# VHH binders against DNA N6-methyl methyltransferase (damt-1): the designs that were tried, part 13

Target 1, 365 residues: DNA N6-methyl methyltransferase (damt-1), of Caenorhabditis elegans (q09956)
Amino acid sequence: MDTEFAILDEEKYYDSVFKELNLKTRSELYEISSKFMPDSQFEAIKRRGISNRKRKIKETSENSNRMEQMALKIKNVGTELKIFKKKSILDNNLKSRKAAETALNVSIPSASASSEQIIEFQKSESLSNLMSNGMINNWVRCSGDKPGIIENSDGTKFYIPPKSTFHVGDVKDIEQYSRAHDLLFDLIIADPPWFSKSVKRKRTYQMDEEVLDCLDIPVILTHDALIAFWITNRIGIEEEMIERFDKWGMEVVATWKLLKITTQGDPVYDFDNQKHKVPFESLMLAKKKDSMRKFELPENFVFASVPMSVHSHKPPLLDLLRHFGIEFTEPLELFARSLLPSTHSVGYEPFLLQSEHVFTRNISL
Short names: E, the ipSAE of ESMFold2; O, the ipSAE of OpenDDE; V2, 0.75 times the mean of E and O plus 0.25 times the DockQ between their complexes.

## First folded at step 4 (VHH; framework vhh_3k1k_2)

Design w1 (from v2 with Y102T T109I; at its last look DockQ between E and O 0.89; V2 from the best seeds 0.00; counts 0 for: unsure alone 64.9 < 65)
Fold by OpenDDE, look of step 4:
Order: C-alpha cells, then structure tokens, then sequence
Structure w1 (fold): chain B 365 residues (1-365), chain A 127 residues (1-127)
C-alpha cells in the first residue's frame, strides 16, 4: 500500500462507537487550539508579543527533520481537505485542560485478587453488582452488539463499547485469563507506564516499565500475532524494547510515529524544543520471529491526530491497522484507560475515559 | 499509464471567464482527491482548488473564492475548473493533480504517497 500518512479523528471515532446511545464525545476534550506550553510561558508571550526568536538552526536529528517535513505535508493536505480549523481561541488550551480534569475526576474501583471469571451484561449493569467487598475482581464483558452502560453508586455512568471485555487489575492477570479461557490474542496494543520525570500521572499506583519484564507476552499470543507498543522518546528506549522483543522471540516489523497536532494542523510542540518535548510518539510493531506471516506495513509510517487533552491518551489504532489489511479477532489492550469495541482491555483504570465526563448526549440527533 | 491532460487555457481579458478541464486516465479516478494548482512566472506553485473523491467537498484558495469553481465528472474521468472574473494575477500555468484519499468509516483519512500531475495549461489574463 502506498499510503503516505493518515489523519485520525479520535472524536469522530468515539462518536461512531456510541452512536446508538445518542452520545457524543465532549468536544472540549479535543479543543487543542494551540501548542502545549505552561501558563507562565503563555502569559509571557502575551505580554512580550510573538518573540521572533530566530530559530537557531540546531542540528535537528534526521528523524526530526523527516517528521517536520511530514508535518508540513499533513498540514497542507489537511487544510486542503478542510480538516483543520482556521480560527483558534488563544486560551492556552484552558478549556480543554479543564475538560480533562473533569474527565479524570472519577473513581475507578480497585482490584484485589485476580479472577478469570467473566461477568456479562448487555444493556446496563450496576457497578456495585460487579464489585465484591468494594473491589472488582472479575472480568466484565458487554456481550451485546450495542454499547452498554455501567452505573456506579453515585449515579455516574460509564459507557461500554459493544463486545468490550475489561479487567481492572495488573496486566499480568491476562496470563491467567488467557489460560483459563484458552484464549490467545492476535493483536496487542500497549501503552506502558514509562518512567518520565515530566509526566506526573495522577495514578494511585506506582508503576514503571519494569512491569513489562514480568510479562510473558508470547504465551498469550497467537502464532501470527502482531503487537504494538507505544514508547517514549527517551534515548535508548527503542533499543531496550528491541531487546524485550527479542526476549519474547519477536522482531520489529515497523516503527510508526504519531504526530500530535492542534485543531489547526500544527504540531503541538516545536521539533527543536530545548525541553526535549517533541510532538510525536513512536509505536513499535513486532511479530513473532518464527511466524511466516508477512505484514505489509510501511516501516516508517506517520499518522496525525488531535490528542485528547487527557495526557498519554492514544488514539484508537484498530481502524488504522485494518487499513493496512491487518485482520484481528482477539485484540488486547494492555495498560488500558479506555475501552474499544470487541477488545479486551486490562489496566488499573481501564474504563476511566468511558464516563459521562467524556461523553455527553448528542442533542443534534 | 497514468495521464492527466489539462485543456482550456487561453488568453482572456480581465473580467473574462475560462473553463479548464483535466482528463484523467490510467487510474481509478473516483478514488482520488483532485486538485488544481497554478504557477505564475517566478513564483512557486500554489494550490488553487480541491474536490474530494466523492465530490461532496470542495475547497479553494482565498484569492479565488467566489470566482472559481471546481467540479468533477467521474463518468468522464474529468475534473473542471470554472474560472470567472479573471484577473491579471490569475495568469499562470494551471496544473491538475490527483491524490488518492481514502476515508474510513470512523473518519480516518489516508493519503497516497504519490501525486499524479498534468503537464499544465497556460492561462493568460491581459488587457
């Protein structure tokens, strides 16, 4: 396939998933109208005017240059296609940030002992019914073809995609689950909790990438499975992941880049940012070394998306992969904070971003 | 062989009208986003107008909005540029370009790496 790049619309994707419930994603969560910057910097810019700081042509890495060129192409094409907004509210994304805060202001029950049991519901379920002694231990499945609703004791609603299965707990619990149900996954997507000094995640738990070393990924995969791991831009992380893949008997088949862009199509960070923040993240795709399956994936593919204002949230990749002919029947998301249709999701807060603080009633319908 | 052939370029007076045509062959025309570009002497090539594969969406450069209209006929594998109220500033070689753009059901947009280009047609607006 001669696909050069993709532009993802995460908001539209979720809108499509929950169309049957007449829900819409809160647009505020995606109102990224300017580059990411601290408020102090934003105020300084307002006061001083647009500092024409002469771009010191710092020797940008070859990768950065490539991404910058790609960003330009994406912006141009997106503009031609009227994908991007022309008008921007210069509020340093305050509205979006506030929306994110609200979205994160939900309580997800904790997990206790690992259970491989699956509780199924179709239309609606009480969170309390899913809990034992104040904890969620079982896997939960929305078994219907339509989205379902889970409601907690406070009346907060969580919208569950159709055929979504999720587990609140350690990602390692997937091994037991796999064994118990004789289930193997043909696609794994993972966004591990990489240690970063810059990312203060309001997590109730301390977890870093070391958790990956405790996972036996090959035992839960089909022979011809594809795995996709998000990585940070930390120096050396790619090499580390290659080593992990090797330990798992897997080899990299492609490394893709997510370009985070504003609603205007601009990178959310400058590529030469002294603070080492770049507007892109890498996705490493790997297969089993012993697999004869050939994935016709571009090796260095770029896709762009307006990020949700919730930090570290990644866009859904399933349709992206489908575009390239990747067929999967048992997708698994590790370290999940959101749920996808027909997907298993495991994490400590797998349905965090499924609350009514993320979705609202679509009045236009 | 992929071909885009522009036609319709001419010398016209200011305020005049022209209709450019671009005939496409050698590829699945209906799957392509079609565009018009123009290049004036000594200037860079610039985007003028675009029309989606479905024909449902059109876009224009600001300088030509209200004056130019892009359209397509998939049955004839042809894209058109109706140019009205022509100005001397519109003098350029006009190029037709095709880019494959696919939209998924979820709204994901995919673009082809390679763009097909025509040879161009000269439009001269002069008194």
Amino acid sequence: as target 1 above (365 residues)
Amino acid sequence: QVQLVESGGALVQPGGSLRLSCAASGFTFSRYYMRWYRQAPGKEREWVAGISSSGGSTSYEDSVKGRFTISRDDARNTVYLQMNSLKPEDTAVYYCAAKRVTISTSGYIFTSEYDYWGQGTQVTVSS
Scores: ipSAE 0.801, ipTM 0.919, lowest interface PAE 0.3, mean pLDDT 91
Fold by ESMFold2, look of step 4:
Structure w1 (fold): chain B 365 residues (1-365), chain A 127 residues (1-127)
Amino acid sequence: as target 1 above (365 residues)
Amino acid sequence: QVQLVESGGALVQPGGSLRLSCAASGFTFSRYYMRWYRQAPGKEREWVAGISSSGGSTSYEDSVKGRFTISRDDARNTVYLQMNSLKPEDTAVYYCAAKRVTISTSGYIFTSEYDYWGQGTQVTVSS
């Protein structure tokens, strides 16, 4: 593979998915025009101008400077291609942070009990038809070639990609579903709720990392499947995940990094690690040890994206994998908070980011 | 063997014009983002202009915008830089470069690992 890096665009991805409903993403959710910092620091810099010195990347250490060199290449190439904005909005990303608060302020039904039954719909469906006593336990499928709409009794709309299947519940419910439908997955993408010391506030529906120890990944995979797990930058987490892969009879084939950038193409944090923050997240890719399939994947790969302003949200990976010739027919998202076309998605909030607070009418169309 | 061969560099007076050419071989020309760079004595190499693989998008460094025009002829595997209203600060060795850029149906952008470079052609603007 001669691909050095990629620049993703989540807005364009979902605009394409929902074009036939005349919808687009709300651009505010992606207006990340300044580095992440506390409001007090932002106001101090605004009053004085730039207080931190700019760094030149020196080629003195391949370990310490490699990510900084890649970030500079991405900035330069993206600027030449005219895909980055030249000017920053001087609000410390306040508009996008407020848009994220609104997007997260929706009610998602709780699961009642695990079920293996699928409720299918085309075009539209009432959320109340999917529920019993305010809870949801069936699998829901938008079965048509076009995207669909689920409407709540209060008028709130959720937009569902075509041929998307979702389940509100514990990710372990996938094992019963897989058996009942004789269905194996050839791609799994998972974003587990890793514990992080930087998150000091309680969150409703926080998930225990130990759920991974109870999940029997191999029983739901095809022989030649690929799995991809997002991990955080906590010390030791890669080793922990390697041990889990080994227990599953799987081996790592690549570790990729998402570089989070502003709309100007700059990393969202400086690489100067004074606050122990870095502008990237890691994705570990693995296959079964006895699989004869050769994935032509670069072992280390960097892709950049302007993040959605919803904390911890990850960009869609299906077209990134397709670029490298990875074919799959039954992709599965675990710990999902958004939906993808032709994909099964499981989590306690799998369609959280499919609401009218994320998408709006395309008045330009 | 990949080759980029620049030609057309010359000595010209301020206000004059030149047309640089870069003949490409050894790769599928229509798949490549083509660029011009320049390097003046004692300075770092700087980007001047670029043209998308389709030819539909061009971009320029601010100091040459409105004076320089990049174009491509895919039938001849050649990229051009038309330079008008030349100034003494345009004096440099001009290099042709190629990079593969792919845009997926979803709008994702993928860039190649390798830049290909020519040997350069000297442009001198003096009075």
Scores: ipSAE 0.639, ipTM 0.844, lowest interface PAE 0.7, mean pLDDT 85
ESMFold2 (binder alone), look of step 4: mean pLDDT 79; pTM 0.797

Design w2 (from v2 with T111V E113K; at its last look DockQ between E and O 0.93; V2 from the best seeds 0.77)
Fold by OpenDDE, look of step 4:
Structure w2 (fold): chain B 365 residues (1-365), chain A 127 residues (1-127)
Amino acid sequence: as target 1 above (365 residues)
Amino acid sequence: QVQLVESGGALVQPGGSLRLSCAASGFTFSRYYMRWYRQAPGKEREWVAGISSSGGSTSYEDSVKGRFTISRDDARNTVYLQMNSLKPEDTAVYYCAAKRVYISTSGYTFVSKYDYWGQGTQVTVSS
């Protein structure tokens, strides 16, 4: 396929998933109208006026230059297609940040010992019914063709995609699950908790990328499976992942980049500062070395998306992969914070972003 | 063979009107985002207007808004540019371009790398 780039509308995607429930994604979560910056910097800019200071074009890395060029193309085409908004609210994304805070203000039950049992429901289920002694141990499946609803004890609703299966717990629990059910996955998507000095993740649990070293990924994969791992921009991380892939008997087939953009189509960060955050993240795609399956994937593909204001949330990749002819029947998401249709998801908070703080009733319908 | 053939270019007086046509062949026209570009002497080629594959969305450069209208006839594999209230500044070679753009039901837009281009048609606005 002669696809140069893609522009993903994550909001629209989720709207489509939950259409049958007359739900809409809260738009404020995607109201990224300006570049990401500290409030102090934003205030400084306001006081000084939009200083047209010609930023000295610092020599950006070759990668940054390429991405910058692609960003321009994306902006131009997206503007022509009326994908991007013209007017921006200059509030330093305060609305979206507040929305994110609210979205994260939900309690996900803790996991204990891993169970192989799958509890199925179709329309609705009480979270309390899924819990034992204050913990959720079983796998949960929305077995119907329509989205389902899980409600917790305080009345908070969680919207579950159709045929979604999820487990609250350690990603290692997937191995036992796979064996118990004689289930192999033909697609894995993973966003591991990479160690970052800058991101004090208020996570109740300390997890870093070392967890990957404890996973036996090949044992849960079909022979012709594809795996996709999000990586940080940390220097050397790509090489480290290549080594891990090699350990798993896998080889990289492509490295894609997600360009994070505002609703106006601008990068959320500038490209010029090597020391600072860049507006893109990398996705490494790999297959088994001994697989004869040929993936017709572009080696260096760029796709752009307006990020959810919730940090580290990645856009759904399933339809992107389908576009390139990748057929999968048993997709798995590791380190999940959200759920997808017909997908297994495992993490400590796999349905965190499924709450009514993320989705609201669509009144226009 | 893919072919785009522009026609309709002429010499007109300021305030006049002109309709450009671009006839497409050799590809599935209905699946393509169609655009008009123009290039004035000594200037870079600039985007003028675009129309989605479904025809449901049109866009224009600011300088031509309200004066130019892009439309398409999929049955005839033709895209049009109706130009009204023409100005001397509109003098240029006008090019038709086709780009494959796919929009999924999930809201994902896929854009092809290559554009098909016509040879252009000369529009001259002069008193």
Scores: ipSAE 0.766, ipTM 0.935, lowest interface PAE 0.3, mean pLDDT 91
Fold by ESMFold2, look of step 4:
Structure w2 (fold): chain B 365 residues (1-365), chain A 127 residues (1-127)
Amino acid sequence: as target 1 above (365 residues)
Amino acid sequence: QVQLVESGGALVQPGGSLRLSCAASGFTFSRYYMRWYRQAPGKEREWVAGISSSGGSTSYEDSVKGRFTISRDDARNTVYLQMNSLKPEDTAVYYCAAKRVYISTSGYTFVSKYDYWGQGTQVTVSS
C-alpha cells in the first residue's frame, strides 16, 4: 500500500451512518477554526496582531521534525483538494465549545446489576424496556440493517447504528459476556481514561493501570486479532504499554499518530516545545506474539482530522483499518462514548454521543 | 507501464491562447487526481492546477485563476489545460502529474506518496 497519509471526515462518516433516519451531525461540533488557547491569550492576539517571524528562524531539531513536515504536506495537499476552509471564525472556537456543552448535557441511565443477556430491538424502543425497568444493565442490540432510536425516560432520544451492541458498565463485564456467548473479538479498540485525579494517591499503579490490570485481554481475542490502544503523550507511556502488551503475550506492530487540525488544516497546537502541548495523539497497534497473521500496514502512519469539540473524543477507526486490508467481523470498543455499526461497545457512557444533541434533521428543502 | 505524455507546447505571443494535453496510460485514469505543474528556468517546479478524479472539483494557483482552465476526458484518458491571456511570466516547461487519491465510503481521503510525471512540454510566451 502506497498511502502516505489520510484526512478523515468524522462528520461525513456519521452522516452516512444515519442517513436512513434523515439525520446529520450538528456542524458546529466540528467548527474548530482556531488553535487551542486560553480566552485571554486569544483576546490579546485579536486586539493587537503579532508578527510571526518564528517560522523563519526555527531550531535545527524542528527543521527535521517528521511530524511538522507531514503537517505541512497535509495542509498543502488538503488545500489543493479543497478539503479545508479559507476563513477562521474569530471566536476562539466558542460556538463549537457551546455545542459540546449542550451535547454533554445528558445522563446515561445505569443499574446496580448487570447481566449477560442480549435484548434486541429494531426501529424504536424505550431504554426502560431494554434495561429491565432500570434494574439491569443488559446488552442491547439494534439488530436490523437500519439504525434505531432509543428514548430515555426523560424523553431524550439516542440514535443507534445498525447491528450495534452496547453495554453500560465496567469494561471487565466483557469477559463473562464473551464466555457466556462463546464470542471472541478479532479487533479491539480501546480509549482508556488515562487521566484521573484519584490515581495520584496510588503508589503501586500508574494512572488507570488498575483498570487494565483487572482486564484479561487475551481471553476475549481470536488468535489472529488486532488490538489498538489510544495512549496519552506523557513520557514513558509507550514503554509502559509495551510492557502491558508483553504481559498479554502480545507485540506492537505499529504506532500511528492522529494529527488534530483546524478547519483550515493547521495543527491545533504549534510544534514549538515551550508550551509542552502537541497537536497529536498516538494509537498503538498490537497482535499476539504467536499469531502468524501478517498485517500489511505502515508502522508509523499519520492521519489528520478536525476533532469533534467534545474533549477526548476520538475519530472512528474502522474504515481507516479497512483501507489497509485489515479484515474483522467482531470489532469491540472498550471505554466507549459513542457507537459504531456492527460493533460491540462497553463503557459507563457507551452511547453518550449518540444523543439528539449531537444530530439534527437533514432537511434538504 | 505508466506513461503521461504532454503535448501542445508552443511559442505564442502575449495575449494568445494555447491548449495543452496530457495522454495517460498504464493505470485506471478515473481514480487519479490530475495536476499541471510548471518550471521556469532556474526555479523550482510549481503547482498550477488540479482536477479531482470525478472532474467535479478544480483548483488553480492564484496567478492563473480566470485565465487557465483544467478539464479531463476520461473516455480518452486525457487531461487538458486551456491557457488564455498568456503572459511572458507563463513561460515554462509544463508537466502533467497524477496522484492517487482515494475517498472511502466513509468520506476519508487517502493520499498516495508518489506522483507519476510526464516528460514536460515547453511553453514560450514572447513579448
Scores: ipSAE 0.674, ipTM 0.864, lowest interface PAE 0.4, mean pLDDT 85
ESMFold2 (binder alone), look of step 4: mean pLDDT 80; pTM 0.790

Design w3 (from v2 with S104D T105S T109V; at its last look DockQ between E and O 0.72; V2 from the best seeds 0.64)
Fold by OpenDDE, look of step 4:
Structure w3 (fold): chain B 365 residues (1-365), chain A 127 residues (1-127)
Amino acid sequence: as target 1 above (365 residues)
Amino acid sequence: QVQLVESGGALVQPGGSLRLSCAASGFTFSRYYMRWYRQAPGKEREWVAGISSSGGSTSYEDSVKGRFTISRDDARNTVYLQMNSLKPEDTAVYYCAAKRVYIDSSGYVFTSEYDYWGQGTQVTVSS
């Protein structure tokens, strides 16, 4: 299918995943009604009135221009299709930011030692039962066809997608797991912790992209596997990743862009933003060089989505890939903060965004 | 060969009604999002109305809401624009356009790169 772009509805996707539990994603997490800006800037705009100052069109990069044009197309089509909402009260996304804070206010147990053991549950499980000496070391699998629930000692509930397997720990632990279970992955999605001066991640652990250099990605992949890596807009990062891919015996087959948009269909940042923030992120797709598998993927594909107000959260890509005819049986997400159906997920907080602070009971049902 | 042929354009008086038709051929009509556009002299082409592939969803430009109705007949590969309460401001060449739009079960929307366009039909509203 000659697809120009896609508009993703992440909220709807998660609603569908947990429909059987009568859950709905908290809509406030996706109430991005305006461009991202500091409160100080927002207040300044309010005081000065919307100065239509025609910003001097600084020479935007060719990429930015292309994306800007695409953004316009997306907005127009989305508007025609009534995908986008009408302008709501401008609060500098305060509601959504607060929701994000709440969502992040969950404690995820730490991992101690790498375990290859899998603990399975179907309907419900106590987090305490999954822990030893205050740590979670084992892989956990919701083995049923329905979503499951993990409850911690405080009564906080985590909703686990069906057939989801996750591990709390270093992404490197996947190698041992793969070997132990003779399991290879045919799809890897990764959002590495790229070093950014702007993102003081309150992470208890100092982790940057160097962790990638410690990974032996090829050893855990099927011969015909596809890998997808999110990258930042840092200058030179694409080249760095190409080098890493090369080291792994892999080659880039496509580079896609996620356009982050408001609920009104507007980019969340300006394209000429002096602050080096752009409203899009890149996804590099690669395959093994020696693989004869041809992926019929557009080289330059754009998809748009309203981001969750939780920073660095990426939209689910599985259905997007399926649209292009990519069939996978053993998908793996590295550096996971959320869980997906029938997917292995590894990270220090892989089920962070699965809590009741992200999901609520669907009252309409 | 893909073809969209508009018909029904005419001169009408203000307050009058007109029904435009667009006959499609050369593609799977039922899979396409159908749209009407119009272009007045000296103005840019503007979107007027759209109807989903299933026919279950319609949308309109604000200026035509309540007056215009878009519909489709998949058996005839035809999309219609019923225009009521016509105003002089509605004077334009009206174009039919087809875009492939697919919505999956997850709510992901996929669109085709190219639209098919008709040659247009002239609508003139004048007293």
Scores: ipSAE 0.773, ipTM 0.904, lowest interface PAE 0.4, mean pLDDT 91
Fold by ESMFold2, look of step 4:
Structure w3 (fold): chain B 365 residues (1-365), chain A 127 residues (1-127)
Amino acid sequence: as target 1 above (365 residues)
Amino acid sequence: QVQLVESGGALVQPGGSLRLSCAASGFTFSRYYMRWYRQAPGKEREWVAGISSSGGSTSYEDSVKGRFTISRDDARNTVYLQMNSLKPEDTAVYYCAAKRVYIDSSGYVFTSEYDYWGQGTQVTVSS
């Protein structure tokens, strides 16, 4: 395709999934109207009159220069199309940060064992009926063409996309499930919990990266499948992932960049590599080396999105991939924290962001 | 064969008015975001104004707001730039450009890597 860049609309995507329940996402979760910064820095700017959009002109890496040039193009086009908001809310994104705190204030039952059993429902189900002895070991499927509702005993509701299947547990459980149901996936999207200084230095976080080394990704893929792995900006991580792909008999076909923007279309961070805070993340796309499938994907495509205020949440990729002619029937999301239509999702909190704290009644009814 | 042909450039006095036209052929005009750019000697080409494929959204560079008006006539495959209250700093070659913009059912906006460009028309505001 001749596409130079895209601007996603995460909020509208999720709204469309749940329109038949007369729901939309809580707009506060996407009200990112200023660059990310600590409250102390924000208050200092207010007292001194320093613009929070001021750019630092210092040493710039080659990736930051390329992304900075693309960010200007995206800002200009989005402004010309009038898809960005003119007004900034001068609260250091406090409203959206509080909305994220509320959205994360739910409990997800734990799993203690791998299972291959599927519990199906179509319109509604009680969360307690999906559990045994307080554990949710089985796979759960909303099998209808319309979204479903799971209700917790405390009255909390979770909204489940149509034809969505999810499993609370270790991503490795997908291997048993795939064998038991003779099911292969033609698309995998994964957002591993990479260790990062910005998230908080924790040694136990590194044990989740080791789970990637235990996964046998090729045995659950169709021959011509595409996989897409989100990676962080840690130095050396791209090479590490290339080595993992090689061990899986797979080769990289593209590396895309997500540019995180405010509602005004500005990057959420200045391009300043010395602080290791950059407004972009990378998505590596790969296929099996012996696949004869030729994917017509741009190698260095950039796409921009206003992020959900929940930290590390990534935009949905299904419609973006469809734009490039990627057809898939059995998409799988690994390390999931939200659910997608017609998708299998595995993670320790795969329906975390499906709660009523993320969605609200659509008053435009 | 895609072609954009600008016309209407002229020499005018400060405070005067001028109307530029850009006739398009060789592509589906109604699917394209149309733009005007300008380039003064020794400077980079700069964006001046844009109009959406539907005509419902227009935008302008700050220095021309209130003075310039972009419009389109899809029946004639033509985009216009009405320029009022002209200043000497408006002196430039004005270029018409077209860029395909697609908005899918999810609201995702995709923009093409290639813009079509005209050859330009000279506008000179003397004295």
Scores: ipSAE 0.466, ipTM 0.758, lowest interface PAE 1.6, mean pLDDT 85
ESMFold2 (binder alone), look of step 4: mean pLDDT 80; pTM 0.795

